VHH binders against Protein ECM9 (ECM9). Designs and how they scored, part 26

Target 1, 377 residues: Protein ECM9 (ECM9), of Saccharomyces cerevisiae (q02202)
Amino acid sequence: MQSSLPLCREFFEKITAYLDYHDFRLTITANQPSITLPYYVDEKAHSIELIIFKTTFLSLFQEAHTYFNKTFSDQSGISNENIYYMTVGFLLTTPENKTVYNVHEDLLKRYFQDNSVLVIPDLLVKEVRLIQRLLCSSNNRINKSSSLWILYRKLFVLSLDANTLVLPDILFVFHSSGSQHFSNYYCWNTARWFYDNLPYNKRIELFNLTKRFCFQNVKDCSSWSALAYMVCQQEEKKTDNIRDFQRLTSSFNVPFKINKVDLNFQVQPADAFTQELVKWIDRTYAADWPPYLCLLQITKFNITLRIEMDSVLLTWRNEILNFEENSGHIKMINNTPIVPEKFSNDLLTSVNFAHFGYKKLFLNKFLDKNKKEQSDS
Key: E = the ipSAE of ESMFold2; O = the ipSAE of OpenDDE; V2 = 0.75 times the mean of E and O plus 0.25 times the DockQ between their complexes.

## First folded at step 12 (VHH; framework vhh_8ghr_2)

Design r4 (from p1 with A34Y; at its last look DockQ between E and O 0.01; V2 from the best seeds 0.00; counts 0 for: pae O 12.2 > 2, grease 24.5 > 24.2, off the site)
Fold by ESMFold2, look of step 12:
Structure r4 (fold): chain B 377 residues (1-377), chain A 121 residues (1-121)
Amino acid sequence: as target 1 above (377 residues)
Amino acid sequence: EVQLVESGGGLVQPGGSLRLSCAASGFTFSEYDYIGWVRRAPGKGEELVARIYPSSGYTSYADSVKGRFTISADISKNTAYLQMNSLRVEDTAVYYCARESFYGTEGFDYWGQGTLVTVSS
């Protein structure tokens, strides 16, 4: 059976196949001499890796691109299914191609309104698998694609009305995708979007996942920024993401609540979180900037917290003074504490220079922020 | 097709306890559905007493009943419960079990017929 777009169809079937697994990773890599197949599935006890070899990846792009040119130059009646499979090939190979993204989205919108538009079995379930598994790619161009993350938001909306048995696994996607690429801005910006639009019970789950991720991935500035956003929402109550959710319901003509908002953002009170973070910094001798920046961000929008920080500031200042008296002045280059060369092989002292250096940087930025706000009165 | 049936109401003395049940049929709990208990006392409006998201177990309570009432659910029996302890005369009301999907139509879309709880000496 010879069909149009055989490579794109095969890719779709492989990436949407039902497999029992706990983790999934998509990898594009150089061809291996001992493996002649276009794909390799590496199954382990609790994970699956789908490997796409470079020649297969390039062939997928060529197939999709050739079909794309045919559909726009020929202007003849073209199968909706083949257009769909072509767009799947582009979502893998060039996910930021806006023209193809819009075609893919339009097909989904039409399918939701009239299922005869696409005669692909279990299409919505397969579409969800496709996008989730693309976002689990170790390839930065795919995993960090703003277009794919926006499509994921749209699939969430569609899944709510379609009465599907398999809804997007939101917590899995954020954990897996965040773990694949350091400081994934689009992943964690999408987590903010979900945080604002989920019911309170799911909001708790997402907050706790984000918090655990931050403490397990201390250097990840994007996840810490998302955590700060979530804490700040209990006072700020920004509605931008809520309005975007409502716009998406109109875009897909999904009949459900208009203007329904859940403004209960108080999952962990900001003062309790602040106390926990300060204690964690002190206990672990935190030597990375993102936790300190998170603390700066949450104190910026809470006057009570700014005042309560006075005792923390005094304690930290005394600690810094004692450390500098005993070990020498802390030097900073580009807001990074410098470990003097004579201590570079001393792990404990090197950590202390970073720890007290970042406390010093925090104090300077905190005091400058508060002076600016006092002068605004 | 969708049906909510309350049971367990009755007469009890102040300080006593009752356990209300709400048996659901004709629908499957989703992650975004919740079951609430709403009461209406004579001469008063409706009050949402407690709610639970059965799939996650998350609960919330009205201030008037915190510490005295406990809502729970048994998904395998498709049933929600309201344990009412330290009952007071002002708890006298008809108690309704109701269901709402968070993303569905506004408000509670299915209601039971109610069960009367009378707290009197």
Scores: ipSAE 0.011, ipTM 0.417, lowest interface PAE 9.1, mean pLDDT 83
Fold by OpenDDE, look of step 12:
Structure r4 (fold): chain B 377 residues (1-377), chain A 121 residues (1-121)
Amino acid sequence: as target 1 above (377 residues)
Amino acid sequence: EVQLVESGGGLVQPGGSLRLSCAASGFTFSEYDYIGWVRRAPGKGEELVARIYPSSGYTSYADSVKGRFTISADISKNTAYLQMNSLRVEDTAVYYCARESFYGTEGFDYWGQGTLVTVSS
């Protein structure tokens, strides 16, 4: 049966091409006068970039929308394959449309119950690649779509089957997505979810990836928050993530293979990481808040760590005092250290104001929390 | 811009019921976010009344409202609800809808303007 959605189908074929390539980038860009083709593919030795032009994007939307209207008005002659391709078109063009996600997921569920529902070769693998590559898109609306990230979690559960080895590519998705889009809340929340539901070996890899990413992206508050969580998990959130995983498994009728996910281990002891983080802050003269916030979050949940931090606190206090004696008081506005105008052209002094300012902020917050805890005890 | 808009507050007699709504915009309900109702009564501090994890449906309640209040969320509408039954005079307060920050330890980071609930005979 000739697909009633040739454009959406073509898109699906393009985006699911080269299934073995994990380094796949989807770019949406304005039309180029010199290019009349609907797509441009830049193939490199180890990476692929699929470029979709605005006109093509709009045409895909129109095709999907037209079919959508037709299907709701006339239920005759509707095929599941056409509905699937329609939803694929909408995943690209309207990534937050809940109706589309419901229809899409329903088809997937039905497919897993009855493989005859959709006649698409290697559908699961292609579906996973589709969603991964959408999440690695240059487009903010797509990459920061909470719905797509949720779908990705669902697909992960489905992919735990030995026949769909998607696990190695998961780390790439976080790295790629996080690198393309600053402070992607949903990306790093998904990383937390994965951290709680990955086996030991993959959990370690994810932790290391996250740590590396944070140290390279000091201003990225979302990734630092995820790192803090990985070091010091909140029991309530952990439990919720695990339950959610179980719920999803049940929802898709996937037998819960008790992957002995040792849920009780820490990849790196919190004390060791805390020491590493403090050293890193001091060595690099960290001039952004996220590292300090990460430290604050970790130390908040561990009394032992708080005690160990006393020496660090004293040292930092003395450093701040010395700095203020020589350079003047550090002023804060909305928890941001202010560099005096007279030092605006002095890069070193500016960095120092930020560095010592955030140390000061850290100390203040740390001490305030301690006082509150003592008052509540 | 993240916005939370509460509605449904009003005057009710003891034993009565109200349903509050919180419409969220600027973000989509996530499995990683908690939505809570916090109330401020005159002369009293803030009290977390109820909390929901929208994607999982897991809920928690303050002891003071347990069995009387029910929090729910419709992800498709990006809206949270607080069904308040068997209302008491001590339930009189401004009720705020709030979102918990993903930064984990800082509590709720976004608040609505609040809706007044008055329980009086």
Scores: ipSAE 0.000, ipTM 0.212, lowest interface PAE 12.2, mean pLDDT 87
ESMFold2 (binder alone), look of step 12: mean pLDDT 80; pTM 0.810

Design r5 (from p1 with D33E; at its last fold request DockQ between E and O 0.70; V2 from the best seeds 0.00; counts 0 for: pae E 3.7 > 2)
Fold by ESMFold2, look of step 12:
Structure r5 (fold): chain B 377 residues (1-377), chain A 121 residues (1-121)
Amino acid sequence: as target 1 above (377 residues)
Amino acid sequence: EVQLVESGGGLVQPGGSLRLSCAASGFTFSEYEAIGWVRRAPGKGEELVARIYPSSGYTSYADSVKGRFTISADISKNTAYLQMNSLRVEDTAVYYCARESFYGTEGFDYWGQGTLVTVSS
């Protein structure tokens, strides 16, 4: 009978299975002619990939959808567990279906009030694992689902009331999910939210992960923006994410609050990070904009750093002038340095046009910002 | 059950030093736990003197004691310490060890019995 939801239950068991690896990836892909299995598990030394074939994906949707329609016309065989498994199928296949999302959330809230609502072994651990692994999907509709990222924040808050020491594995999620999708705004905006709401040791861990990610994924603008936020948060004293956390605890009647947090706490002092970033740009001939934008964001509201940048600006200006004297003026289209066609096959020269072009762009934006700030004072 | 036991108080002359200890039981120094020292002087309110999150090493101090007092913790002994140097007469107070969780009720939820520190010539 449809009351058992065998496909959605099997998916739940597969995606929540205990796996002793540091990394997870969820992939939805076309059926292979030689493979008739509904799932394939690809195990590697430090990671595991769960592959769901398109036929299986469609069958999961159909099973969940058929059960959903049953809840409107026939109440036979309806149980909280089956409703939960149905919603799991929808979170995979159509994660932005708000009706189903609200049903899933309601079941979780009721479970946290009364554990008898759902008789599923280790549900808290499995739910956290489910959401984290969905967010590690290579499929953009799932990985970039604002609803799933918001649910992840809510799970964190609900877990505090569950009186459990097992909290969401933040490092796992941001490492795996960030690597799957270039400039994932929802992923890195959630990292900011956690950074502001975590105790100091966890802030240190998240900052170091984010910094490492940025230097390994130089073109990822969203991660660099999050890093800039983490470097500057203490100096700007923004509390927006803390207020959101407090709103969620009140909304769920969770008795816990964040006790007096020091917004001036710095994992790495902003001046030390700035010096490191400038040195890295110079040493590597950085040829992508996000590190420069990160530097601009960090120096935006810090008068001491703006003054300390004077010698950097002079050095970069002289470098740009020398390069243009020897190689020609750098043309910009839509704030992007243009490599002349005659150098298109010359990698070193192409890098130099980008490198000095972005230094030139940074210099112009930095000086324009300073002029506006001076005119206000 | 959470218990905090202070020791190390006594009488000292101005400019002297004392080291207070706070032995904790009933909880571990996790990422979420902080220990604070709060003092109550005669006829005055309570002042948070110093706070430490032992797992991260993060500390904070009241302006009145910066540079003179140092808070530390020994996780293996489940004990926090307050080294008080260059003591002044206005440091005379009962010093309480107190616990705070990063997520929890606002403020300190468990207190020791206090230890008296008297600074006089």
Scores: ipSAE 0.367, ipTM 0.753, lowest interface PAE 3.0, mean pLDDT 84
Fold by OpenDDE, look of step 14:
Structure r5 (fold): chain B 377 residues (1-377), chain A 121 residues (1-121)
Amino acid sequence: as target 1 above (377 residues)
Amino acid sequence: EVQLVESGGGLVQPGGSLRLSCAASGFTFSEYEAIGWVRRAPGKGEELVARIYPSSGYTSYADSVKGRFTISADISKNTAYLQMNSLRVEDTAVYYCARESFYGTEGFDYWGQGTLVTVSS
C-alpha cells in the first residue's frame, strides 16, 4: 500500500538506513543551489552524514501536517503506518508537539502489545536509531528536545523487553549530542537517569565519558552538573530515577524489572575524584565556574570530603591572598570575576583573575554553606 | 540451557582454605549478569555469601565472610570462583552458585547443584 506520506516515509527510510553505523549525523542546512536532491548523504569510512535541506524539511512538515488535518477531518484511508510516518515527520520538524508525541508513543505501546498494529520491519531497532539520530542532530530544537529525550528513556525500557538488553551506542549519543550543543540540560539529565539505571560496567563507561567530556568542555555547566551527580548522587534523585524506570516499565507493559544496583556502588570514590578535580583545576588554571561548582556540589553532600578539603581550602586561600596582594583585589559581579581593564590585553593575568576569582567564589560559598549548616543544626 | 556447575567443595580443618569454582554455560558473563555464592547450612536459611558482576569486577560480601572470602571471575573461562580462607566450623554448608540478572526480578534465576563444604576438626 503506497504510503500517503511518501516524503515522511522516505525520511524514515533514510534516517534508519545504515543501522550498524553509530556515527550518524543528521544535519539540517540551507538549500544549496548545486544540489537538487532532497537529501545528501555523505558516507565516510566510519561515519555517515545525512543532510536535509531546508526545502525538504519544510516539505516534510507540510506533508505531515496535511495528513494530520486529514486524520481529523476524513478518516478515509487512514492507516497506523501512515500515522506513524506522520509522527516521524513531526518528530523531525516539531518534536515538542505534545499531541503528536502522544500519538507516536501510543502507536509504539500498541505495537509492543500487538505487533499487528504496525507493519514495519524491525520497528524497535529503527525507532531507536531514529530517536538517537534525531538527538544527535545539528538542529538545536531537535537535539535539545525534552520530548525526544524522554522518549529515549522509554525506548531504553522497551529495548529491555525486546531482548535487547541495552540501547546501542548510548554513550555515543551523549557525547555526540553534548558536543554539538553545549549545556544541553536534557541530554545530561538523561545521562544521570541512565547512570542510575545502567549496569555497573556501563555506569563506569558513562562516568568516564562524562568526566572526559567535562574536562574538555570546561564551560558546559550541564555536563559538569551531571558529573557531580555521578560522583556524589543525591539519594532522593537517585530514587526518583529508579522509580521512573519502574514507572516506564509499567507504562509500556514491560514485565516488572528491578534495578539491582548496589546503593553503595561508586565508580570512583568521591575523595579520589575530588583530589583529581582539585589537581586538574590547579594544573589547568581553570577559569570557568563549572569545575568549581562541581567541586562545591560534591563536597556539599559528603561531610568526610569537607574535612579533607581543609588543606585545599587553606592553600587556595593563601594563593588568593597572594594574588590579590600582587595584582589587586578580585572584584566579582554576579558571581563572575572581573578582570581589570588594565589587564584586558594580558591573557595570563586575565586567566589568573578568573582562576583565582572562582577559587575565591568557591571558598566563599563553601564557607557560607558550612555556616548555615552549623546554624541550622 | 543455562547451567551452573559447582566444584571444589570438601572436608577441611578449621583455619584451612578451599577454592570453589562455578562453571557457567548457556550464557556469557555479560554486564547484565551477576554470580552469587549462596550457602545453606543445616538448619539455617540461605545466606548470600558473595556476589560478583564479572564484567565490571564489582563484588560484595556478607559481613560473616568479609575479609576471609574472595569472589572472582574469569570471563574467558566463564567461571566464577570463591576463595575461602580462614574457614570456620560455622562455614559448613552446601555452597550454591547462582545467576542473577541485573534487570530481573528479585533473587537468582538459575542455581547450581551445590557443593558441600565441611569444616571440622
Scores: ipSAE 0.704, ipTM 0.876, lowest interface PAE 0.7, mean pLDDT 91
ESMFold2 (binder alone), look of step 12: mean pLDDT 80; pTM 0.815
OpenDDE, look of step 12: ipSAE 0.503; ipTM 0.772
ESMFold2, look of step 14: ipSAE 0.013; ipTM 0.414
ESMFold2 (binder alone), look of step 14: mean pLDDT 80; pTM 0.816
ESMFold2, fold request of step 27: ipSAE 0.000, 0.297, 0.020; ipTM 0.092, 0.733, 0.433
ESMFold2 (binder alone), fold request of step 27: mean pLDDT 80, 80, 80; pTM 0.815, 0.814, 0.814
OpenDDE, fold request of step 27: ipSAE 0.419, 0.372, 0.473; ipTM 0.734, 0.727, 0.767

Design r6 (from p1 with E106T; at its last look DockQ between E and O 0.01; V2 from the best seeds 0.00; counts 0 for: pae O 14.7 > 2, off the site)
Fold by OpenDDE, look of step 12:
Structure r6 (fold): chain B 377 residues (1-377), chain A 121 residues (1-121)
Amino acid sequence: as target 1 above (377 residues)
Amino acid sequence: EVQLVESGGGLVQPGGSLRLSCAASGFTFSEYDAIGWVRRAPGKGEELVARIYPSSGYTSYADSVKGRFTISADISKNTAYLQMNSLRVEDTAVYYCARESFYGTTGFDYWGQGTLVTVSS
């Protein structure tokens, strides 16, 4: 029987091809006159890019939509496989459609309860790859789909139980998604969730990945926030992430193997990281707020660390004073250091105004917090 | 051995019709492979006339033949077809059937021997 959704099925097969490749990019682009194929695959030695043209994209949507209307109007002849492919088409073309996700997840749940529900070879592996590769899409609507990231968490839980190869590729997903889309909140929020629920060895890797990413993407506030969390976990958020993990395991009837995740696990002591971050800020003359905000966040919850910061604060204070004495007072507008017009063409001075300006902002915020804590005590 | 064998070519008057067949052997129409009709006219370059993905039924046409030609496939017979209507003198060419790999990166990997279509008054 010819699949009622041949295009969606074809898409599924393409996106789940080369399952061993973790470096997979999904690109949606306009039609190109020189290319008459519905898809283009750029295969490199260690990476694959699947390019979907606009016409193909629209055709997939139309096919899925047509089937949706038919199926939900007439319950006769419903195939689970066709429903699955329909949802796959919609995951691509209409991200954040809650109905689609509900249908998709329900079908997966049933499949995991009864493997006969869907007759698709290696479905679990393919499903994981499908979602990973969607999350690594060039399209913002797909990559920043909160629903897809939630589904990814669910699949992670399922993968843990099934000993599937999802774990090794998790880091790549964060890196790829984060690199393609600036300040991807959902990506890095999911990274927090994974940090709390990953085994020790993978936590270390995730921490290192995040740290490296932040140092290379100084303006990415979402990643820096995630880094701060990984260094100094908030008890409330940690608890929530663990609870969510348990909820997900229950939802899919996965036996909760209490991975003795050392709940008190710290990859790097907060004081050591703080020292590293301060040095990095000073060395690079950091001219963006996220590193300073990260420092502010990690020092907020540690009294000991605050005491240790006294020397840094004094040093920075003196540096700021010296700079202002020589270059003029640093003005702030909406928590952004202003470079005087006379220095607009002086790159070094401009960077210094930003650097010392954000140090100044950091000190002010740090001291204000300390005053509030003393007043409440 | 993979073979594609074209048939149905011949002499036809302008405005006439022909139906070409491409019988495939040595492989089965996969869900992912495409079958294309490519023509080579004297003094002209190669032109992809029509493409079909047999499994999905997805078809595409060159602008030059759109509305006149129809590509189809019968999976049960492992045969592709090109229905050519309203033939023009400029449609005169050797028509080849070819298989295109799933990813399209390698282009057409198997070709038939071709069948001559001559449109002349």
Scores: ipSAE 0.000, ipTM 0.164, lowest interface PAE 14.7, mean pLDDT 87
Fold by ESMFold2, look of step 12:
Structure r6 (fold): chain B 377 residues (1-377), chain A 121 residues (1-121)
Amino acid sequence: as target 1 above (377 residues)
Amino acid sequence: EVQLVESGGGLVQPGGSLRLSCAASGFTFSEYDAIGWVRRAPGKGEELVARIYPSSGYTSYADSVKGRFTISADISKNTAYLQMNSLRVEDTAVYYCARESFYGTTGFDYWGQGTLVTVSS
């Protein structure tokens, strides 16, 4: 017998297939005349790219949408499995369709109450693969889907009730998804949520991954903001993330809660990290704003840093004065240092305008914050 | 059978040093489990002295022992250690090695038999 929803079923099989890889990417791209299949798997040294051609993507949407409309008019041919595969098609093509998202989630919840609701072998493992690999998409509508990131949190909680962590690629997903979308707020906000709900050894791993990512992707303000959070997290936000985890465990009838909250936990003390970051800025002549903003965010939440920063402020102020005496006043437009056109051919001087310009911006913003605190005393 | 066996307790003078060992059998260290040293002094409740996640080497200590005690683990020997330096009379207690699951039920789920440490002149 021919199965219903052949495209959505084939997509599910392709996206959930077991693959041995170190990196994964999901790509939707224009059709190529040399390839007649609806999907293509491009393997490179344990790096896998699953390619979905645009005609296949549109056909998947049309198939899922047609079946969706059928669920309201003709119920004789409707089954839980077909509904599930239809929702999988929507998660790829229109992940923020809330009606379909709720149907997908309801089937998943019912499956964990009664495994006979869906006859799909290893469904939890395949569902985790589905969501993780969707989040590895370079397509911004999929990678930026708050609904998919929320589902990922829910799958983590459900995996705990199964007495296994079916999300062994958590660290990989943050790196892969973050790399594929510049300043992905949803990705890095989810990393904060995991940081607060993981055991200490996994927090260390996530911190170190985030730190490496920031220094390799200096312009990514969302990742630097997550790193600042991990260095000097605010108690209110940590409490909110832990409370959300507890809400999810209650919602899914998971029998236990995390008891070992240490709001003073630090992988790297804030003063040590601040010294390291200042030294890195100075040594590399950092010419991008996010590292400086990270320092501002850290000083906002850690009052003991004011002593360390006094020395830094004096040093940077003297450097800026010396640079401006020799090279001219640094002009700022919309908080961005302007490199004078006469220096466009001098790469060292151009970098220095950005470097000392951002140090100047940092000092101005830091002093405005200190003036407000001092005037309130 | 999961089993934790402590050794290395004894009598020591104030300011002295002692090293406790905790040999694990029936399981190997996992990413989500910690080994802790818990002590119980006469007339006192239980105090978590030190904790280690053996896979990563992450450690934490009670304020009362920071700078004096060091917890470590040797994965190849399936053993955790507590190096106790600058011992004080108030460190006198029975010391238990225990395993803790981060996501499981609260508290430690497997305990050793305990080893007595007496600090007295």
Scores: ipSAE 0.010, ipTM 0.314, lowest interface PAE 9.6, mean pLDDT 81
ESMFold2 (binder alone), look of step 12: mean pLDDT 80; pTM 0.807

